# Designs tried in a protein design chat: VH-VL binders against Monomethylamine corrinoid protein 2 (mtmC2). Part 31

Target 1, 218 residues: Monomethylamine corrinoid protein 2 (mtmC2), of Methanosarcina mazei (p58978)
Amino acid sequence: MTNTEIFNKLTNAIVTQDIAGCAKLTQEALDAGISPLDIITKGLSPGMKIIGDKFEAAEIFLPQIMMSGKAMSSAMEILTPELEKTKVEGEEGTGLAITFVAEGDIHDIGHRLVTTMLGANGFDILDLGVDVLNETVIEEAAKRKGQKIILVGSALMTTSMLGQKDLMDRLREENLRDSVKCMFGGAPVSDKWIDEIGADATAENAAEAAKVALNVMK
Key: E = the ipSAE of ESMFold2; O = the ipSAE of OpenDDE; V2 = 0.75 times the mean of E and O plus 0.25 times the DockQ between their complexes.

## First folded at step 13 (VH-VL; framework fv_erenumab)

Design K5 (from P3 with heavy chain V50I; at its last look DockQ between E and O 0.32; V2 from the best seeds 0.00; counts 0 for: pae E 3.1 > 2)
Fold by OpenDDE, look of step 13:
Structure K5 (fold): chain C 218 residues (1-218), chain A 119 residues (1-119), chain B 110 residues (1-110)
Amino acid sequence: as target 1 above (218 residues)
Amino acid sequence: QVQLVESGGGVVQPGRSLRLSCAASGFTFSRYAMHWVRQAPGKGLEWVAIISFHGDYKYSVDSVKGRFTISRDNSKNTLFLQMNSLRAEDTAVYYCARYYDYSGAFDVWGQGTTVTVSS
Amino acid sequence: QSVLTQPPSVSAAPGQKVTISCSGSSSNIGKNYVYWYQQLPGTAPKLLIYDNNKRPSGIPDRFSGSKSGTSTTLGITGLQTGDEADYYCGAWDSSLSAWVFGGGTKLTVL
C-alpha cells in the first residue's frame, strides 16, 4: 500500500467515523515508516476538515462530529508517544499559553495537538477547552494581566472563526490587547485574516505553531 | 463531588406534556455535553437525546423527534427535557448523563426521575 | 428489540469468574468503541468499561473488557456478592446514528 493510499484511508476513516479502522490504519502507517506529522497532516487532518465542512453545511449532526473526533483521538493516542520523542525543552520565561477552541466549535484535536506542542516547547499551559466563549478568554486574560501571555485560539469552521474578530475587538475594548499576544489557527484561518483582525500570528500546523509562538513571545 | 439530580417526573395522560430537569453540581457544567437516557419498567437502556456545551447543537433519537426537546441553562447548571405529545411507550425512568469526551462515554448518571404515561 | 444482544442472565458462586457476552454488528461494535455499564438494584447505571477494555478510576481490576469483531465480553473475576447487578453493553451505531445498548444481563451471585 502506497503512502497516498494510507492517507486516503485515514481520511475516509475520519469521515465515516470508523474509530477502529482509524486506529488500525494509524498503527499501520507508523509501521510503514510514515512520520506522525505526515499521518496527521496528510491523513487525519484532511478528514477533520471535511467533517467540519459537512457540519457547517448541516450535512452531518453533532453525534457524527463527536465520533469523528473520537476516531481522531484514538489515532492521537497512538501518535502522542511518538511525538513526545521529539520534544524540545523550552527556555525559562517562555510564558503562559492560554489555549482554546472558538465558541460554537467542538473540534479539539488540532487544539490538543497545538497545546501539546506548546507545552513541549516550554510554555505553561492553561487549556480552556472547546466551545469557549470570548468572555471566558477575556476573563482569564484579565486575571493575569501583567504576565507574559499568548492566547492561542483554534477554529475549524468559518462561522467559529468569525468569533476571533470579536475577541480581538473586545481585547482592545478592555485594554488587554497590548498585554497579550494573539495567535489563531485552523483550516479557514489565513494570514490575511490575521491582519484583518489585528492578531499577531498564525501557523499551518501544530509544530509550526509552537515555533511561531516562541518567536512572538521573544 | 460530581452529581446529577433529576426532577419533574410524574403521572400524566397520553397527549399531555411534561418537563424534566437535571441539576448538575461538582463540575464545570458548560464544559460537557449532556444526554438523556431512559429505561422502561423492567427493560433496558434507551438513548434519547444529546445537547452540546452551550446548547448550540441538539440531536435526538427518531422515536422522540418532533415531540421532545432537549435544552440547558448553563447559568443555572441545569439540563431540561421538554416532552410533548406523550405516549404510553414513553413511560420510563429518565436519566440525565454527562458525556465525557475523553472516554466517549456516559461517565456520570443521575438517580433518575420516573415518568408514567397512562390513561 | 435491543440492537445489541446479551444473555438475559448469568450466575456464579463467590470467588469464581463470570463472563458476559454482547454481540452486535459491523455498524456498531465492529466500528466503534464498546462500553459497559453496571446497574445495581434500584440504582442508576455506572460506567464500568470504556474504549473496549479501559477501566475508569475506582473500578477494580477484577473487571475487564475485550472486543473481537462484532462481539465484546465483560469479565469479572473474584466474584463478590456486591457484584450482583444488571450489566449493559453499549456502543455508537453509525447506521442508526444513535447510541445503542444491549438488553442487559442479570448477574446473580449464588
Scores: ipSAE 0.432, ipTM 0.753, lowest interface PAE 1.2, mean pLDDT 92
Fold by ESMFold2, look of step 13:
Structure K5 (fold): chain C 218 residues (1-218), chain A 119 residues (1-119), chain B 110 residues (1-110)
Amino acid sequence: as target 1 above (218 residues)
Amino acid sequence: QVQLVESGGGVVQPGRSLRLSCAASGFTFSRYAMHWVRQAPGKGLEWVAIISFHGDYKYSVDSVKGRFTISRDNSKNTLFLQMNSLRAEDTAVYYCARYYDYSGAFDVWGQGTTVTVSS
Amino acid sequence: QSVLTQPPSVSAAPGQKVTISCSGSSSNIGKNYVYWYQQLPGTAPKLLIYDNNKRPSGIPDRFSGSKSGTSTTLGITGLQTGDEADYYCGAWDSSLSAWVFGGGTKLTVL
């Protein structure tokens, strides 16, 4: 099967919410020697864009976009280890969104919806999941230095929110702060908090989050 | 500690309305999508509706669209189901359920409230 | 009737093993994650297995789940009388745009 056929099938798996098929096709693409970055940018992300447009147009609804997001997540479970092994290829575009829920916080329901909306608005996605160490976020950003990156973190609790300040401090200490944009959300997060920690943005809801992220990245 | 408690069930005639409530405690309610699921007497489970954590997005099974409205008040940690134009087929125990996005499952359920619609 | 098909009942003696099957289609189990719920008599359902084969905290490892094609299986070993319950499989169905469940399987521990 040609690369374009594989990319089209990946796109279709996202738009039809085929979680199992998306994971299988992702592994097949890797086995065929296609780079993880190409799989994301040429196969998966176009599908998320289609789904986002349909959601905005009210052609699909909350469950469908959530299931497309889970399909994307299943592919990213396969691709994340491979990204660690493979040299990162630079790509033009809106950028890579690295999405995560802070360490000690494993139940931010909005995280995956925000991730889905970011992908739907043209971002390449690396979803790190929940209970993510700040060290992991910094390692992933450092691996991809030179790419256009936004870090998108969520918190439900004040203790998880304080980890956002620690992350910003560590980014400065590692000389990575200017290499990335940083956006944080969650119930305790306010514009005042964003200004205090020196991050770039926050948003009120998932749809606005994607629009704010696009603006921050330009 | 984590708990969901439904209320508002009862016996009603077809065509009437009823409002169910679900009180949440022991967790940050505003961070979870919530569902209603029902179980007719002696039957299996049937999903009814979902609402997003901020309430802006809702979706219902076709059989109740236009008749049932899911809503929430995050300041009072309460989920609601407004049921209009009730039919005999709506007779069931109604459960509220928490959707845990990480697991993708209904991970916390209430004990249910019974709705009986006489036909 | 039920979108997912389960046997109506199964039984086994204490200490034994039982398997509960659940059959679906490409629009539900074939595409999507499968969940299992336990409903003890007179109680609400309780999550037992999620994402095909994972256990929530507090569920002992004698409960297991698996998925193959459009079918899923719940396995229970070391049966106890407290395991008597109805067991439901569940999944998202992309064709119906709904979460769907099996009709339930009554487990009797004799």
Scores: ipSAE 0.368, ipTM 0.725, lowest interface PAE 3.1, mean pLDDT 84
ESMFold2 (binder alone), look of step 13: mean pLDDT 92; pTM 0.936

Design K6 (from T5 with heavy chain A33I D56S T100Y; at its last look DockQ between E and O 0.31; V2 from the best seeds 0.00; counts 0 for: pae O 2.9 > 2)
Fold by OpenDDE, look of step 13:
Structure K6 (fold): chain C 218 residues (1-218), chain A 119 residues (1-119), chain B 110 residues (1-110)
Amino acid sequence: as target 1 above (218 residues)
Amino acid sequence: QVQLVESGGGVVQPGRSLRLSCAASGFTFSRYIMHWVRQAPGKGLEWVAVISFHGSYKYSVDSVKGRFTISRDNSKNTLFLQMNSLRAEDTAVYYCARYYWDSGAFDVWGQGTTVTVSS
Amino acid sequence: QSVLTQPPSVSAAPGQKVTISCSGSSSNIGKNYVYWYQQLPGTAPKLLIYDNNKRPSGIPDRFSGSKSGTSTTLGITGLQTGDEADYYCGAWDSSLSAWVFGGGTKLTVL
């Protein structure tokens, strides 16, 4: 099979909630010499995006989303050890990363991976979980005012992504914006979006997210 | 310890309303999807409704759509089921259940509260 | 009336093995994970098996689950008096867009 065929099969495995197939294909992709990053970015992530879009369009229900998440998790169990080989050693005391998935969004896989990579690179971690209200994020940031903090938010859906703008506005209103760094990621998130909402950075994947976070916190 | 405690059950006439509550303790309530499941006397289990972490996603079984509404108050660690236009066939023990996506199952159940709809 | 079909009752002597079957369709057991719940008399259901064959912490290895096609089976070895209960299989049904259960099986320990 060509790499493209493998990627399409991976995408389809996510979209159809084929957990076992997804794991198998992931291993096959690795065996074929495809990088973990490419497997994620060209195969698995596109599938999750489709799932997000379908959910937003009310074409699928919660169990399908979760099962797709399980499919992706099965792949990530295989890929994580490989990804860790490429991690950059961080310094202790890099700061606190407050990680979360945006309100209305329950896609956790990318969030978990990013959280793991941040931790592996020396960040203290406060994981707020999924479907997190902006109020909760603001509250946690406020409680820790004066600490070296980076907010790390994820959004898979356009609707949940829009909440990032609100978060940034509220940070400004609460006079917290200058006290925290803000990084956002997810399929719909772009550099243009980051600039529009006045955030500090974005990253294409978890490994890059950790690297970018380190740089932003310097 | 992880615990769910239902309340609000009782005897009502058809067409009346009842509101059930489920108090959660021993875990971070807002991190879990919650369900209602009911069991008619001497019968099996029937799923009723689901609600996501902060209520952004919720739906129910067809037989109760338009009549029952699931909701939650995370500040009080409480799950609710508003039941309107009650029917005899709604008579059951109502359980609240915790759902964790890693297990994909109802991994914690309350003791149940009894709802009886009779003329 | 139940979407999933179980035998209404099974019985065996202490120490013996018993199996409880659960039959569904392509839209539920065929496509989705199966779960088993134990309900002791006068109590709430308890998760016994998840994801077809996995046991939650605290569930002894005497309990096992297996899935084949559109059917699943709960196995109980070394039957104990305390195992007397109702057992329910469950799964998500993609066609109905609902969680569904079997009719339940009453296990009697002779």
Scores: ipSAE 0.056, ipTM 0.649, lowest interface PAE 2.9, mean pLDDT 90
Fold by ESMFold2, look of step 13:
Structure K6 (fold): chain C 218 residues (1-218), chain A 119 residues (1-119), chain B 110 residues (1-110)
Amino acid sequence: as target 1 above (218 residues)
Amino acid sequence: QVQLVESGGGVVQPGRSLRLSCAASGFTFSRYIMHWVRQAPGKGLEWVAVISFHGSYKYSVDSVKGRFTISRDNSKNTLFLQMNSLRAEDTAVYYCARYYWDSGAFDVWGQGTTVTVSS
Amino acid sequence: QSVLTQPPSVSAAPGQKVTISCSGSSSNIGKNYVYWYQQLPGTAPKLLIYDNNKRPSGIPDRFSGSKSGTSTTLGITGLQTGDEADYYCGAWDSSLSAWVFGGGTKLTVL
């Protein structure tokens, strides 16, 4: 099977919640010599985007998001050890990525992909997980003053975006804003919003997020 | 101690309503997707409904869609099932169940509350 | 009838082993992970096996799970009288958009 056929099947497995098929195809892709990063960026990530778009359009509902997330998790269980083998050791000054999903109502399954891509591109990772309070992000950043830090957060809903503004305001109030770079993503996040809250960047997908983060930290 | 305790069951006539409650303790309730699952007398398990972390998203099995509504109040660590237009086939023990995303399983169950619909 | 098919009962002596089968379809067991639940008499179900073959903390390693095609099997070795229970397999079914269960298997330890 060609690489393009494998990527298309991986994408379809995510979109159709084929959990067992996703795991099997992931292993087949590795066995065919496809890099873990390519499997993620060309197969799995496009599936996550499609499912996210369908969810926003109310074409699918809570159970389908839950099962697509499980399919992604099953693939990542296979890929994580392989990413460790191909990890790009951090270049001087790459830095620490503190990744999180702001308080919200559903796991941002793209968050885990973003975290993985950042680690694979040389960042040290502190993954705070989901449903993270702004206070926690501030505390972790304050503990690490003097380190080269990027905060990478995401939101699913407009109400979660207001928490991003609050975080930026808190960073300024705590005299931490200049100590960190701030990148936010998620379906409702736009360049206009980034400018409005005074953050540093946004990205369209997980692979772009890693590239943008590297550029921001230069 | 992680615990789920259901209440609000009883004996009612067809067409009536009941509201079930599930009190959660020993864990951060808002971090878990929650479900209702039922078991008719002498029968197996049947999934009923699921609700997201803060209640923005919910979904029910077709047989109860339009009649049952799952909801939650995270400030009170409580899950609810509003059951309208009850039918004899809704007679069951109703369990609330915690869903752990990483395992994908119903990893904690309550003791159940009994609903009997009899005319 | 239940979406997943289990034998209604199995039995074995203390110390022996038993297996409980569960058959489904491509829309459930074939493409989704399988879970097993134990229901002791008069009690709520308890998670026994998740993700086909993994055990939660506190479940002894004499309980095991496996999956092949559209079928799954729960294995129990070193049977104890305390294992007398109903056992249910469960999975997500993509065609029904529902979590589905087997009809249950009553284990008797003679």
Scores: ipSAE 0.566, ipTM 0.838, lowest interface PAE 1.9, mean pLDDT 86
ESMFold2 (binder alone), look of step 13: mean pLDDT 93; pTM 0.938

## First folded at step 14 (VH-VL; framework fv_erenumab)

Design J1 (from K1 with light chain G90Q; at its last fold request DockQ between E and O 0.71; V2 from the best seeds 0.70)
Fold by ESMFold2, fold request of step 15:
Structure J1 (fold): chain C 218 residues (1-218), chain A 119 residues (1-119), chain B 110 residues (1-110)
Amino acid sequence: as target 1 above (218 residues)
Amino acid sequence: QVQLVESGGGVVQPGRSLRLSCAASGFTFSRYVMHWVRQAPGKGLEWVAVISFHGSYKYSVDSVKGRFTISRDNSKNTLFLQMNSLRAEDTAVYYCARYYDYSGAFDVWGQGTTVTVSS
Amino acid sequence: QSVLTQPPSVSAAPGQKVTISCSGSSSNIGKNYVYWYQQLPGTAPKLLIYDNNKRPSGIPDRFSGSKSGTSTTLGITGLQTGDEADYYCQAWDSSLSAWVFGGGTKLTVL
């Protein structure tokens, strides 16, 4: 089986909520020598994008997106140890990652895995969880002015994404913008959006997020 | 201590309505998907309904669609089940359950509240 | 009639081992992870096993889970009288778009 066939099967397992199949295909891809990053970016993440689009279009409902998220999590459980074998132990002063899911977003898909991957790559972690008000993020950043901080937020829905602009605007208003780096992810988030709101970076998945965060904090 | 406490059960006649409440404590309620699960007398467990973090999305088992509405008030850490057009088959203990998305499990349950639908 | 099939009851003596079976289909156990719940008399269910074979904190290792094909098994060793309970298997069912439970197995420790 070709790498493209494996990636298409992984994508389909996410889209059809085939949790056990997704885990099995992930292990098979690893055994075939495919890198964890390629498995995520070429197989798994495209499936989550399709599911996010279908959910936004009301083609699927709450249970299906929850189970696609479980399929993604089951694959990441297999991939995380492999990513940790290649991890760079963090230097003292790598920084603090403040992680959160935007208010109103039900897609806590990989949030804890993103947080885990950041910690495994040497970041100190402040995990604010889900349904996080921008006010809370601002308060935590202000308390730690002078520290090396990256804000890591996600949204899957277009309506949740607009809060990212508000956060950036408030960081500027509070004279905190230069005190932090800001990384946002999620299916609706594009490079154009990142440029428009004046954030630092985007990442498409949990594994990419840790790598991007390290580069941004250099 | 993580805790869920149901209330609002009772004896009601067919066709009437009842509203169940579930008070949450010891965890950040708004960070969890919540469910209702019921257990008819002498029977097994049946999933009833699920609600998203903010209550914007909800889904229920076919047998209660159009009659039962799950809802939540995150400012009061409370989950609700509005049960309309009650039938004898709805007689059960109703449990509030927390869903832990990384395990995919109902990891915290309340003690249950009993609903009896009879004439 | 449950989507997942369990024996109605099992029994064994204190200190012995018992297994509880649960049979499903390709739309539930076959493609999804399996969960087990313990329901002591007069109490709410408690999570016992998740993701086929994992134990939450506080569950002793004499409880174990396994899955093969479209079936799953709960194993209990070193039986104690406090283990008398109903045990439920559970999985997501993709064809029903529902969380489904087995009918329950009453364990008696004689």
Scores: ipSAE 0.603, ipTM 0.868, lowest interface PAE 1.7, mean pLDDT 86
Fold by OpenDDE, fold request of step 15:
Structure J1 (fold): chain C 218 residues (1-218), chain A 119 residues (1-119), chain B 110 residues (1-110)
Amino acid sequence: as target 1 above (218 residues)
Amino acid sequence: QVQLVESGGGVVQPGRSLRLSCAASGFTFSRYVMHWVRQAPGKGLEWVAVISFHGSYKYSVDSVKGRFTISRDNSKNTLFLQMNSLRAEDTAVYYCARYYDYSGAFDVWGQGTTVTVSS
Amino acid sequence: QSVLTQPPSVSAAPGQKVTISCSGSSSNIGKNYVYWYQQLPGTAPKLLIYDNNKRPSGIPDRFSGSKSGTSTTLGITGLQTGDEADYYCQAWDSSLSAWVFGGGTKLTVL
């Protein structure tokens, strides 16, 4: 199979909640010499985006999105060891990364990947999980005022992304904005969005996210 | 200690309503998807409903759609099942179960509460 | 009728090995992970196996799971009297958009 064919099949495996197929194809892709990041960005992530769009459009329901997530997780179990081999080198003690997925969003694979990469690059990690209330993020930031902190939020859906603006507003209202760095990612997140909401940075993928976070925290 | 405790079961006539509760303790309730699973007397397990972390999304098995509603109050660490228009076939022990997303398993179960629907 | 098919009962003497089969289809076991639960008499189900063959903490290695195609098997070695229980396989079914269970297998220790 061509790389494109493999990517399409990976995408389809996610969209159809084919967990077994997803794992198999992931291994095949690796065996074919495709990089883990390409497998994720060109095969798996497009599938999850489709799932996100369908979910947002109410074409699929909670179980399907959960199982698509599980399919992607099965792939990540295979890819994680490979990703760790090629991680971006960073400094230890660079600060605390508080990672989370926006309220209303249960797409956690990208979040997990970003969290993993941040940890691998020297960040202490506080993982708040998925579907996280903005108030929870605010509370955690407030508890740690004065510490070197970066908030790392993920959103796959446009609707969940909008909550990032609210979070930024709340940070300002609570006089916490200047005490934290803010980075957001996800398919709908753009540089324009980051500028609009007054956040510090975005990244296209988990590897870049770690690198960007390191730079932002300097 | 991680624990789920169901309550609210009882004996009711067909067509009546009942509200079950499940009290969670020992873990961050809002970080887990929750389910209801039931077991008719002498029968196997049947999945009933699922609800997302903050209750934004829910889904139920076809046999209870329009009659049962799953909900949760994270401030009280409580899961609910509102059961309306109860039928004889709804007679069962009702379990609340924690869904561990990493494993994809029902990794914690309550001891169940018994619902009996009879004339 | 349960979506997943299990034998109604199995039996063996203490110390022996038993296997419990669970058969499904391409829409459930064929696509998704399988889970196994133990239900002792008068108690709630307990997770035994997740993701086809993984054991949660506290589950002894006497319990094992395997999956092939649209079927799965629970293995129990060194059978003990305390293993007498009902065992359920479970998977998510994409066609039904539901979590489905087998009919359960009653294990009797002779």
Scores: ipSAE 0.787, ipTM 0.951, lowest interface PAE 0.6, mean pLDDT 93
ESMFold2, look of step 14: ipSAE 0.558; ipTM 0.844
ESMFold2 (binder alone), look of step 14: mean pLDDT 94; pTM 0.949
OpenDDE, look of step 14: ipSAE 0.576; ipTM 0.817
ESMFold2, fold request of step 15: ipSAE 0.539, 0.582; ipTM 0.838, 0.857
ESMFold2 (binder alone), fold request of step 15: mean pLDDT 93, 94, 93; pTM 0.945, 0.947, 0.943
OpenDDE, fold request of step 15: ipSAE 0.775, 0.756; ipTM 0.945, 0.925

